VH-VL binders against q9m8y4. Designs and how they scored, part 9

Target 1, 142 residues: q9m8y4
Amino acid sequence: MATKSTGGTEKTKSIEVKKKLINVLIVDDDPLNRRLHEMIIKTIGGISQTAKNGEEAVILHRDGEASFDLILMDKEMPERDGVSTTKKLREMKVTSMIVGVTSVADQEEERKAFMEAGLNHCLEKPLTKAKIFPLISHLFDA
Below, E stands for the ipSAE of ESMFold2; O stands for the ipSAE of OpenDDE; V2 stands for 0.75 times the mean of E and O plus 0.25 times the DockQ between their complexes.

## First folded at step 6 (VH-VL; framework fv_nivolumab)

Design q1 (at its last look DockQ between E and O 0.59; V2 from the best seeds 0.00; counts 0 for: pae E 3.7 > 2)
Fold by ESMFold2, look of step 6:
Structure q1 (fold): chain C 142 residues (1-142), chain A 122 residues (1-122), chain B 107 residues (1-107)
Amino acid sequence: as target 1 above (142 residues)
Amino acid sequence: QVQLVESGGGVVQPGRSLRLDCKASGFTFSNYGMHWVRQAPGKGLEWVAVISYDGDNKYYADSVKGRFTISRDNSKNTLFLQMNSLRAEDTAVYYCARGYGHKFWSGYFDYWGQGTLVTVSS
Amino acid sequence: EIVLTQSPATLSLSPGERATLSCRASQSIESYLAWYQQKPGQAPRLLIYDASNRATGIPARFSGSGSGTDFTLTISSLEPEDFAVYYCQQRYDWPPTFGQGTKVEIK
């Protein structure tokens, strides 16, 4: 969204564009990663909440009072890792888009297993606006 | 075994530019985030910048933002710091530091070079 | 930015004595704190990470404790090589920041 503003308007008349802020859950055990991901989400017009591990992410969904358009799921976390967490959330009928974030060191088999756990997409670290925005742009239109 | 060797320090006038190099050996350089940390003479340590293992993400201390550029060449196992518009306050020993562990954006520094002195004076 | 305040500024002790160094954070940093040792004319060396874990090759006389805002580095019995400046450093939020240092000196 921020990268699409380089063109000029041809008509000079302003039109208010109604775009929904997306509600994002960031699941990552590294506080530095959580803060960087929060910044990326803010830059593209979203708001975010964090979970420090998979178990916290599962607990957030048990009461049914929290709902997210997008979940950013780190793979390696203490207590419950990203694969186990994704499987559990899908078992609980969570329909959010889930994008996994993995290291480049993961083998193809590990990435495939993560996708099969219920991810919509899987990205290699580091997370950037350029990597994530093409995958989630439709969330701003719905 | 693990070694980090800085070079490129020296005496330079205010407003000028200088580039620091850090050559790494004894580990797989492309698996680690790398940092610059500086220490003014007789003072404590100040974090300056970080670059991710693949070079795609960079972050800077407010004191150097817009003037310094961190970069890396993984094929040469080398980290760089381009320092433009240097000021007297930039006078320090500059250390190259490896981010600890396998977690992305570790932020602890398990190996340090011996440093290179940059003096900015008239 | 998170400010780390170390105390005392200088700790004058003899070999064989116990040293206790304090680091206080301006907000909770959970356990995301490291300790470094720096000898004159040398680069810093990592001693402790995650508040209490000894880095590779660090002798057992070094121990770290604390969480939240209050942290302690303890050297149970000072050796001649332990007289140096010690820094704490947090990695809870950007930017990483260091304390101002505690100098452990002889006598």
Scores: ipSAE 0.332, ipTM 0.758, lowest interface PAE 3.7, mean pLDDT 87
Fold by OpenDDE, look of step 6:
Structure q1 (fold): chain C 142 residues (1-142), chain A 122 residues (1-122), chain B 107 residues (1-107)
Amino acid sequence: as target 1 above (142 residues)
Amino acid sequence: QVQLVESGGGVVQPGRSLRLDCKASGFTFSNYGMHWVRQAPGKGLEWVAVISYDGDNKYYADSVKGRFTISRDNSKNTLFLQMNSLRAEDTAVYYCARGYGHKFWSGYFDYWGQGTLVTVSS
Amino acid sequence: EIVLTQSPATLSLSPGERATLSCRASQSIESYLAWYQQKPGQAPRLLIYDASNRATGIPARFSGSGSGTDFTLTISSLEPEDFAVYYCQQRYDWPPTFGQGTKVEIK
């Protein structure tokens, strides 16, 4: 009497971890950079809004109506730079993850100042998926 | 003086591959994004590809995506364009161009090489 | 992609005359437009960037104006060496795109 071992194929239900759509604000005075960042964010499963300078970013948050999971902040912008903008946003009690984007590799002191303004992270230009994704992967967790 | 010198052009059959080189001098090559722009005979200019200063980021025109690869060797001050699966419509003078300014991504081209002719014909 | 349309296709003028070249964008590109000059058998040369800024070494007779969708390159007084093809180019959106060119030829 050969006991047919019914090997139950445990259908590993691939828990399709429904990735949360993240809202991203891109702050950069260069339209080409804004577009590049938009493409990166889209590729990683986010939606983005853009601001052309620090003032626009502040205005978006003025009444507490804007809610972003992530803000990409350019450091070098006319009128209001990234440092000033970051400080202002934090003063306004914005709790978004803010990632500064800097153009100069060897400015450690400037980077430090930018971080002290209230950044969560600081990355060097150009922004890439490889650079940003490890920092924001947890934002996709429900 | 900024100088860009393209090489590697020639006559090839459709479906074949060709690699172009661009030798840069007169500036800090590793500080600039670099581009390829092409011009078909008697036609206008078409942007082809860009590579960031550090080589970590690349973008292509839709017409060449999946077929062309841009790369660079900063230690040799050289920009490359690997062209695979060449088509007749790829026939053009290929220019290497420096991105304008100190931005890693610049959409303007302030210095150009003299170009190298690529002819794809059966 | 953003389409740039240049006019006229050909401009026939004499040395000393004023040249006015137009470039129209399919959508607003703000001021992110450049102008290039290309002579026969040569590479393009950057003339104007950001609609109105002269590139390094460009003579004062070259000027750019415009914003949004309509742009103009003006050569106040044509020199013999100015007879060439001129291209406009936008960097507002990817990919960068060029106009089809305007040929300035000697009358």
Scores: ipSAE 0.057, ipTM 0.708, lowest interface PAE 3.3, mean pLDDT 90
ESMFold2 (binder alone), look of step 6: mean pLDDT 93; pTM 0.949

## First folded at step 8 (VH-VL; framework fv_nivolumab)

Design s0
Fold by ESMFold2-Fast, scan of step 8:
Structure s0 (fold): chain C 142 residues (1-142), chain A 126 residues (1-126), chain B 107 residues (1-107)
Amino acid sequence: as target 1 above (142 residues)
Amino acid sequence: QVQLVESGGGVVQPGRSLRLDCKASGFTFSSYGMHWVRQAPGKGLEWVAVISRDGTNKYYADSVKGRFTISRDNSKNTLFLQMNSLRAEDTAVYYCARDLEVRTYGSGTYLYFDYWGQGTLVTVSS
Amino acid sequence: EIVLTQSPATLSLSPGERATLSCRASQSVDSYLAWYQQKPGQAPRLLIYDASNRATGIPARFSGSGSGTDFTLTISSLEPEDFAVYYCQQYDDWPLTFGQGTKVEIK
């Protein structure tokens, strides 16, 4: 017996019981993906900032100026990809939860390389509330 | 000049399938998210589906989810809508539409439509 | 989903008159609201985005205002080509939704 995930009351009830807003950085070179992920994060009670590529994500963290609870990291980006970006952020001592969002999450070698760069979780596109919320629900309680 | 041209509409019986094409020209097609929006005769506009630049993310209106599939071929500057299990309520003019360019200071694409095709009529009738 | 309610359903006016069209949202959409014009047999045309910014090529007689839940499209002096149906659309929340339309017709 499952309750269908529809909009409206179910989403608003979920948001209403959250004690803490989480800060999320969304890193994706596709502006539509950034906007759609932003809307999903808003639905679960987070607030988001975006970076259009890996280099912008790295720059945001220089000198410890930026701090996020969650980073959503696309794998396939020009110049600095998600694997390289994740590795660089970890080298910079960024301790945020980093969740990869990629079209190749079912490819074992691609998934393994991404995880080994410092990822906490790796999800297949398209991102949905159902996929992400169980991984990050604890962040609202901390 | 930006152009979007839909094709593939026609009269079809309930339960059958149609594929709509939208051919783009005059802009870098691979740089934009693309949408399908429909309008039943004499009624208002209803958003149907969206696809990201690279085709990896797709979202649908609840009314068409599981029946319609959006896809694109960036090498051919073409957007597609595969419509299965058609119902009388799917009767509408179907428009393809382009979302806005990324703003310099914005969080990404803004989901309003600066250019639309002329539409293609789909009539689902027995 | 966010419901957009447009009023009036039909507005009957003469050329040269001022038209004022309302769009009300069931919850706040901040400034994430666009307006479209649609003439019979044609696709919609973008007029206004972000509540108040005119799209490229749109005449100065068109203006948008409002924020939150209450938005207005104003046509300061109607030209013959302005008699059309006008739709508002929100893009603050998912799914994307449109108002039912206001028809501006010749009296």
Scores: ipSAE 0.119, ipTM 0.674, lowest interface PAE 5.1, mean pLDDT 85

Design s1
Fold by ESMFold2-Fast, scan of step 8:
Structure s1 (fold): chain C 142 residues (1-142), chain A 121 residues (1-121), chain B 107 residues (1-107)
Amino acid sequence: as target 1 above (142 residues)
Amino acid sequence: QVQLVESGGGVVQPGRSLRLDCKASGFTFSSYGMHWVRQAPGKGLEWVAVISRDGTNKYYADSVKGRFTISRDNSKNTLFLQMNSLRAEDTAVYYCARDLEVGTYLYFDYWGQGTLVTVSS
Amino acid sequence: EIVLTQSPATLSLSPGERATLSCRASQSVDSYLAWYQQKPGQAPRLLIYDASNRATGIPARFSGSGSGTDFTLTISSLEPEDFAVYYCQQYDDWPLTFGQGTKVEIK
């Protein structure tokens, strides 16, 4: 409580009412990636929440309380990686679009394993607006 | 006292490569995200690249993507910028700049003195 | 890309006078704006962050204000060492962008 926040757009921010607001969960163990992904999501008109690792993302979905339009899932995380996290979320009946973000997206075996866990798309790091927007632009349609 | 000292600048022909170093002292280097920011002669500031505190995550300005590589050696308190396929438009003073803590604030509390890179025929 | 427009390009003032520098964003940056001072041949120095918070060691005569698209840096009474170029920077949207600078020069 004594720690001030200097970054990120709050989830409750709503400026446009004529278009659907896209709610995004950003799962990444690196605070730099989380911050930049938040900025990219804000740039395309979405709102976001973050999870610092796969287990935190799983806990957010316990008892079916959390619901997101999109989950950005880092593959390489300690403890529970993105493949394991995606499998667990799908087992929990999470139907969100899940887009994986990884340094090994060009490796056929790695990409295939990640996709088979339940991903909708797999993108190579670094994430950019140009890479993500075409995949999710339909989510903004009311 | 926090210090950042750049080196490696000079005059280089278009298409060639140059490496810049930034030596840090007076703080725990491995705890901070680091940036490169440049300034063309008589012009304003332009952000170039950032690297996470552990060196695993890197982001670049579109103008340098695919040509420049940022890296760091935390054991030597040194930040690097490898510049390949240099263009006349890359002529600038290059500054090493420190982000606050883990590299998430994206404003710069300390800057180096800068090193001039001139790309000319 | 958010464009930051600084005005005026040049302020010609005398020591003891008040300097008021403007930075206008092409779209809202909330309060995610910083101000830097740069003297000839020197590195930039952070003055203000989060629109109004003074950085460590920066004299009380420097103050920042504003939110959204309109921001102001005020130097209440210019000292000789304050004649420099001042830049604003936003960190609310990607990519990071800077203003073109305002030069504060001796009249």
Scores: ipSAE 0.539, ipTM 0.784, lowest interface PAE 1.5, mean pLDDT 88

Design s10
Fold by ESMFold2-Fast, scan of step 8:
Structure s10 (fold): chain C 142 residues (1-142), chain A 122 residues (1-122), chain B 107 residues (1-107)
Amino acid sequence: as target 1 above (142 residues)
Amino acid sequence: QVQLVESGGGVVQPGRSLRLDCKASGFTFSSYGMHWVRQAPGKGLEWVAVISRDGTNKYYADSVKGRFTISRDNSKNTLFLQMNSLRAEDTAVYYCARALEYDSGWLYFDYWGQGTLVTVSS
Amino acid sequence: EIVLTQSPATLSLSPGERATLSCRASQSVDSYLAWYQQKPGQAPRLLIYDASNRATGIPARFSGSGSGTDFTLTISSLEPEDFAVYYCQQYDDWPLTFGQGTKVEIK
C-alpha cells in the first residue's frame, strides 16, 4: 500500500515498492536436504545459494564478497562439521544470522556446543516454514 | 544390481491400517533418500512421502499427512510406510523409489520397485 | 502446487515414426523436470532428468528439451518397445508433481 523509494526517471515515473529479498546460504552435505531447504526458502519469498559442505561455505566467504541474511547450517557433515564451520565463519567476521539444523537439537550438550560456536538459533530436523519463518519474518520488514 | 521389493499390500476396510515394507539390495541403502509414490488403478502417478538418508527428515503429501508415517531401518536395508485411517481414495499400487545422488536432482527417481497393490473397500 | 499438463493424451503412431510429447507447467520449473516411461503392469523407468540429460542406458533416440514452462520429449524413430505411457515430473517446487501422462500407442 505505502509508496517508498523511487528510481523512476521523467520517462518512466513509476514508483516501485520493493520487498527485501532474503538471501540464504544453505550448507548441507545431503543433496536431498539442500533441495528441500531451497524449496522451503523459495516458498517464503527468499532466494538461496547452496554449499555442499563446510569447506565450500568458508571458501565462499574468503573473497569478502559473499553476504547472506541467513545461513542454514547442518551440524553433522564429513571433514568440516557445522560446529567447526560456524566457528570459522564467526572468526572471519561473518555477521549473518546462522540457524543450525540438526537431528540432535534436543540433546543439551550437542545443542550447547553448536550454539557456543556462534549460532543464533538451533532447529530440529525436519526444517519447515513453521519453524523457520518466525525466526526470520523480521528480515522481510522494510 | 539395484533392486527394490515392496510387500505388505492387500485388501483392507476403510478406517483400518496397513504397513508396507520395501527391501533394498544392490546399493548402499544408507546413502540415499527414499520415496513412496502411488498410482490409482488406471490413473497417473502421485508422490506420497520422502525420508532422508539418516531417517531424520520426513515430508508428506497433504492428502496423507497425519495418517501415514514413513520410516527406515538402515541396518536392515528396509523402508516402511505405516498407513493409518485408510480411505477408498488410498487405493493404489504403491512404489518405493530411490532418488539419485546429485546436487540439484535428488527429487527425481532413478530406480523403482515393482509395486504392491493396496485396495481399500467396504 | 505446480500443475503439469501433458499433450496429447494419446498419440497413435507406427514404428519408425517420430514422436513429440509436450509437458507444460503452470509456472516456471527452470530445468527441474524429468521424464519417465511406464509399460502396463510395470514400474516407471527414468528416461530424462534436468530437462535434457539422458539417464544411464537410455537409447539416443530419446531426447528432452525445454526450460521454464514448456518441455518436449522426442523419440526420433519409434521402436516396438517404445509404445508405452510417458510421464513428466517437476522437482522445482513443493510438493513434487507429475503430469497426467501421454499414451503412445501403435496405429
Scores: ipSAE 0.299, ipTM 0.723, lowest interface PAE 3.6, mean pLDDT 86

Design s11
Fold by ESMFold2-Fast, scan of step 8:
Structure s11 (fold): chain C 142 residues (1-142), chain A 122 residues (1-122), chain B 107 residues (1-107)
Amino acid sequence: as target 1 above (142 residues)
Amino acid sequence: QVQLVESGGGVVQPGRSLRLDCKASGFTFSSYGMHWVRQAPGKGLEWVAVISRDGTNKYYADSVKGRFTISRDNSKNTLFLQMNSLRAEDTAVYYCARDLGIYGDYLAFDYWGQGTLVTVSS
Amino acid sequence: EIVLTQSPATLSLSPGERATLSCRASQSVDSYLAWYQQKPGQAPRLLIYDASNRATGIPARFSGSGSGTDFTLTISSLEPEDFAVYYCQQYDDWPLTFGQGTKVEIK
């Protein structure tokens, strides 16, 4: 054995519900980016679900009780990009906090167009705990 | 057939810079995330850096953050690692590796280059 | 950082025997674990990903199992080419980490 166990994992002893978890939808056409963002969300104590593109994100909100606290929205996606996807979700009355993640967040015109589609915040890649946590820390207390 | 070929390794003094190249062939390079993994002589493997398909997203191990820069040129099927402020503990064989991400979001490495040795010594 | 501990450090066996290699994580990595084979002077070769999925081209004698903190790589009947160092790797959390390796050597 590599590590000393004091008598086992004790996983099943706790029936207590964890501190408030946030449900996060990660929308990105790059599977690597989805996995990287999932790891970051897990690090801050969130639970994540993924959508491979904008259209899948839209479909998830049709005729369902989708209850995401946060949506991480990639800007550059084929078919329906992040700007179009955000606009469509807002037209569908989705009120989740939507944070855009893009390589062009420092480009004023690009950032403005993304924000005007209905984003709450726009972040420059790479997404990090330091960048996202201050924007969403209030969701753990709500 | 899939091939990854590293180059640019050699002997360099502490504090200097070195650039590693990794030439890819036999697959659509622009469809895969890419990684650098190193192995010190006689030691195990250590992950160094990752870059997304389009080059816009990058992550680094804490030991190299701020000193190393990963980049890629999809038009040349080439991955790069710019290594600045080199230290003796950076001495290792450096491998470029292809990400399994296209098969379901797995950060495992299905193909590796043969590696290039970087020796940081005075 | 998630620490992966492999055991035994060295496994001495003969061709035709079954090899069982262990990898234990300091905290749960769910199924986000891969196994690699490395021979002297060569790059690592992916064997297993997502704990139990065999990589393309990998012989059926290699199998992976486990979830959470305890993982096993099994080689059902050792062939001469299987004597090598084996590494596990987790990709559940940052940074990505590898075990220290298990050397499978000829008795």
Scores: ipSAE 0.527, ipTM 0.802, lowest interface PAE 1.9, mean pLDDT 88

Design s12
Fold by ESMFold2-Fast, scan of step 8:
Structure s12 (fold): chain C 142 residues (1-142), chain A 122 residues (1-122), chain B 107 residues (1-107)
Amino acid sequence: as target 1 above (142 residues)
Amino acid sequence: QVQLVESGGGVVQPGRSLRLDCKASGFTFSSYGMHWVRQAPGKGLEWVAVISRDGTNKYYADSVKGRFTISRDNSKNTLFLQMNSLRAEDTAVYYCARGLYVDSEYLYFDYWGQGTLVTVSS
Amino acid sequence: EIVLTQSPATLSLSPGERATLSCRASQSVDSYLAWYQQKPGQAPRLLIYDASNRATGIPARFSGSGSGTDFTLTISSLEPEDFAVYYCQQYDDWPLTFGQGTKVEIK
């Protein structure tokens, strides 16, 4: 006697997952770093905008045109560095998560100055998906 | 006059290691991202690796990831490629190339070295 | 990765003729495409960047056009020194990739 071939339909309704698109500002004076960071953010499921230096990042916030969930901030930039830029953004009441990315993260004085400017986290270059994702995975929650 | 001169190529057995050097002159080396591009005999060009101007960011072709390491010494105007666990398919002329970005923000190669031949053969 | 396909594989022409070389991308690369010339035993030389901008020192007979997925390199009137292999390269996404090359040879 053959049993009717009925699919297992017990799981007929999937949990509806709300998708949140994370908006990231990447601030770095090296175009290769900006491109690589854009690729990492895209891979994680975010969208990004870039700023070539700290002053451009500040100008973006003065106009009130866009808000960001995350700002990736390079420390070593000519003219206005990442420390000065972070401090200025915080003075302007920017509440975005700011993650510093620097080659001197292992140097205590440099790291401390950057953190005290208003960073949420400070990471050593090179930025990787493995380094950033644990810090920002909560931003993708509904 | 921009010049890039590769060295360190030679014949090596599979599984061995080799290090390539690229000496730069005629420009501010520390202001440019640098690349390695290879070309197997009679074949086309294959991008291998890139390193940022300060040496902190690196990216590799999947074919060499985990085996090759790109590095640079800005004080010596020298780019390096450390090649480990070499395979027959790594046989190629290896070129160092300068990445130019201005308004494009993306990298293409305005200057190339003359290349150094690496032959991986038993 | 983005695959670039060049056609034809070989183009046989005489000096003075117009050469038209095609490069097609598997997905849009916007205008982030460069062209290189390579002569036997020599390193590649940059000809065109950003799809249509001629590199410094490159003769006016070389021109690039196209955007998105379809790109063309044109040599308006072939000189003897133009018989070489030509490669396109995209820099819109990582990894950077090259086409397989078009050989322009004397008929």
Scores: ipSAE 0.164, ipTM 0.684, lowest interface PAE 4.2, mean pLDDT 86

Design s13
Fold by ESMFold2-Fast, scan of step 8:
Structure s13 (fold): chain C 142 residues (1-142), chain A 123 residues (1-123), chain B 107 residues (1-107)
Amino acid sequence: as target 1 above (142 residues)
Amino acid sequence: QVQLVESGGGVVQPGRSLRLDCKASGFTFSSYGMHWVRQAPGKGLEWVAVISRDGTNKYYADSVKGRFTISRDNSKNTLFLQMNSLRAEDTAVYYCARDLEVYGSGYLYFDYWGQGTLVTVSS
Amino acid sequence: EIVLTQSPATLSLSPGERATLSCRASQSVDSYLAWYQQKPGQAPRLLIYDASNRATGIPARFSGSGSGTDFTLTISSLEPEDFAVYYCQQYDDWPLTFGQGTKVEIK
């Protein structure tokens, strides 16, 4: 009659750090920009939701119901612009990383106003994977 | 009622430049993204470039990056393609095409096309 | 880039027959797939978008189906004006790409 006994324990292996999916809110009044940004975010392993303007982004965050790892914020939008939207989200205690995307990033006064509203980073349009990935790669780490 | 009319095509030698125009009518031009799509004689369709409504975002096919520039003038309802350093492989009918962006997110497919303008790059 | 493969390259049929055209993607494009018709000397015309939605003014005999990697354009009963080249196009990933086309010609 044969029986099998169990041996000792395996050596402790190095901990592997796994990337997680990130949740991204894309705020832009141009539907082409929203779609292109969705494709960029999907390519780097994120999942996205869109808002057509700043007011929609604010409404989405009312009562603390929405939560994102990253918000891509257009500056030039009707009704509520990106500066006003960012200030309001920060006032509502939204802690997401907010990256501004604007055609006037090269204008010092406009850039400073946007950053002072609560941005973590400000990028010049067009948004590309090369521009955004280095700023947000840490969000994928466990 | 929607109409797109291309112009500026012709025969040019390799290494030279050409500018294509696309005149839009029958819709609010400034509310739509616009594309250039080309078709080599007897071949299929190849996407070339896109420009956003306000002209701030532009993207290009790898085959034309650094040589072609897409632009628009919303006050004139006109889309442009500036083509520099032309090659024999750029020989094609060039179409301007409208992106559908009235409802929802931008779709990146083409609901209206112009009739095209032929660009022949030959020595 | 996503490669779209259309088959058959040529479909020879008579008026009144059903045409079935295939478009296969090298990776999933979800439902982000459009179909165009092109007649000789003319610009392409949008037929179907989002895999199955008919564009405005397109006759009911045209229908699209499929998702992911396998898509079909069906013309239920060919009319004389339907003999043309048909292209599929994906818009799920960058760059935008087209299939090489299927020619529907008179037998």
Scores: ipSAE 0.352, ipTM 0.743, lowest interface PAE 3.2, mean pLDDT 86

Design s14
Fold by ESMFold2-Fast, scan of step 8:
Structure s14 (fold): chain C 142 residues (1-142), chain A 123 residues (1-123), chain B 107 residues (1-107)
Amino acid sequence: as target 1 above (142 residues)
Amino acid sequence: QVQLVESGGGVVQPGRSLRLDCKASGFTFSSYGMHWVRQAPGKGLEWVAVISRDGTNKYYADSVKGRFTISRDNSKNTLFLQMNSLRAEDTAVYYCARDLSVGEDTYLYFDYWGQGTLVTVSS
Amino acid sequence: EIVLTQSPATLSLSPGERATLSCRASQSVDSYLAWYQQKPGQAPRLLIYDASNRATGIPARFSGSGSGTDFTLTISSLEPEDFAVYYCQQYDDWPLTFGQGTKVEIK
């Protein structure tokens, strides 16, 4: 629709809204990692939901109702690893920014396989505010 | 019964290195995150480092980052703290402590502590 | 980091008296606060978790209360074995932090 304005007063002027909270899905089989990553996301102004493994992350998206701005994806998980999980989410047309978090990010073959599955970025553990914030700061712009 | 036993403390000169061990028994060590907490003589408690259950994720207090390395060997039920470039301010009793993080649960308070091992950094 | 400030630094009381110890956080920690007791030469012992839940084996005379930024540990009637240093700890944000301690001493 056109952005035409007919009548109004300064009394009815809307309050400026210039940013949003980001929704983050944290996928990791270690509850300590999930909690520490939640704390980091909270520190940068995000809100988080967790999945305990890759299969739970996939199931969350099956109904098409789950939508996240960011997915933090652990690589080394039992049964369905982060590479397989990322590939499946992309096949399901999930367009969220997916950032891999792994202890083998400095291994060229491992990093390449993870990136080729559909990652936007791949980070070395430990996850820190300094590592993640520059990659996702644009997501706070409403 | 749950037991944590630290060892490896002693007197060391500034700039040198020391390794602390913490032997766990009475629980499934590989199912828990583990922490190091220190206490300078006559002072309060300071959190030092944490390690995830599989050993792949580690966090440190700013005061020790780049100098200390936490690690674990789940096959030996043992937690380690490698302390490099030691400073006088690192003088403390070092405790290993269990994080209650099993399955779904994460608590980050310490239900079991070791008895501590004293590290004295002096010249 | 979240700073925890405990008061008073020292509390001088006699057996049978009530002890009230304060822990204040520099920002809200919700109810993610624990209390520990430490006796000379010993490791800390968990007393209270989630601000008000008593740990297993801890006597009923110990109770915790509060939420947000203001927390209290109460010992309803001091026993001889309760004269010790008490620490609060938050686990709402990284890094984990402790208060500087309150010493409960006999006199």
Scores: ipSAE 0.557, ipTM 0.788, lowest interface PAE 1.9, mean pLDDT 87

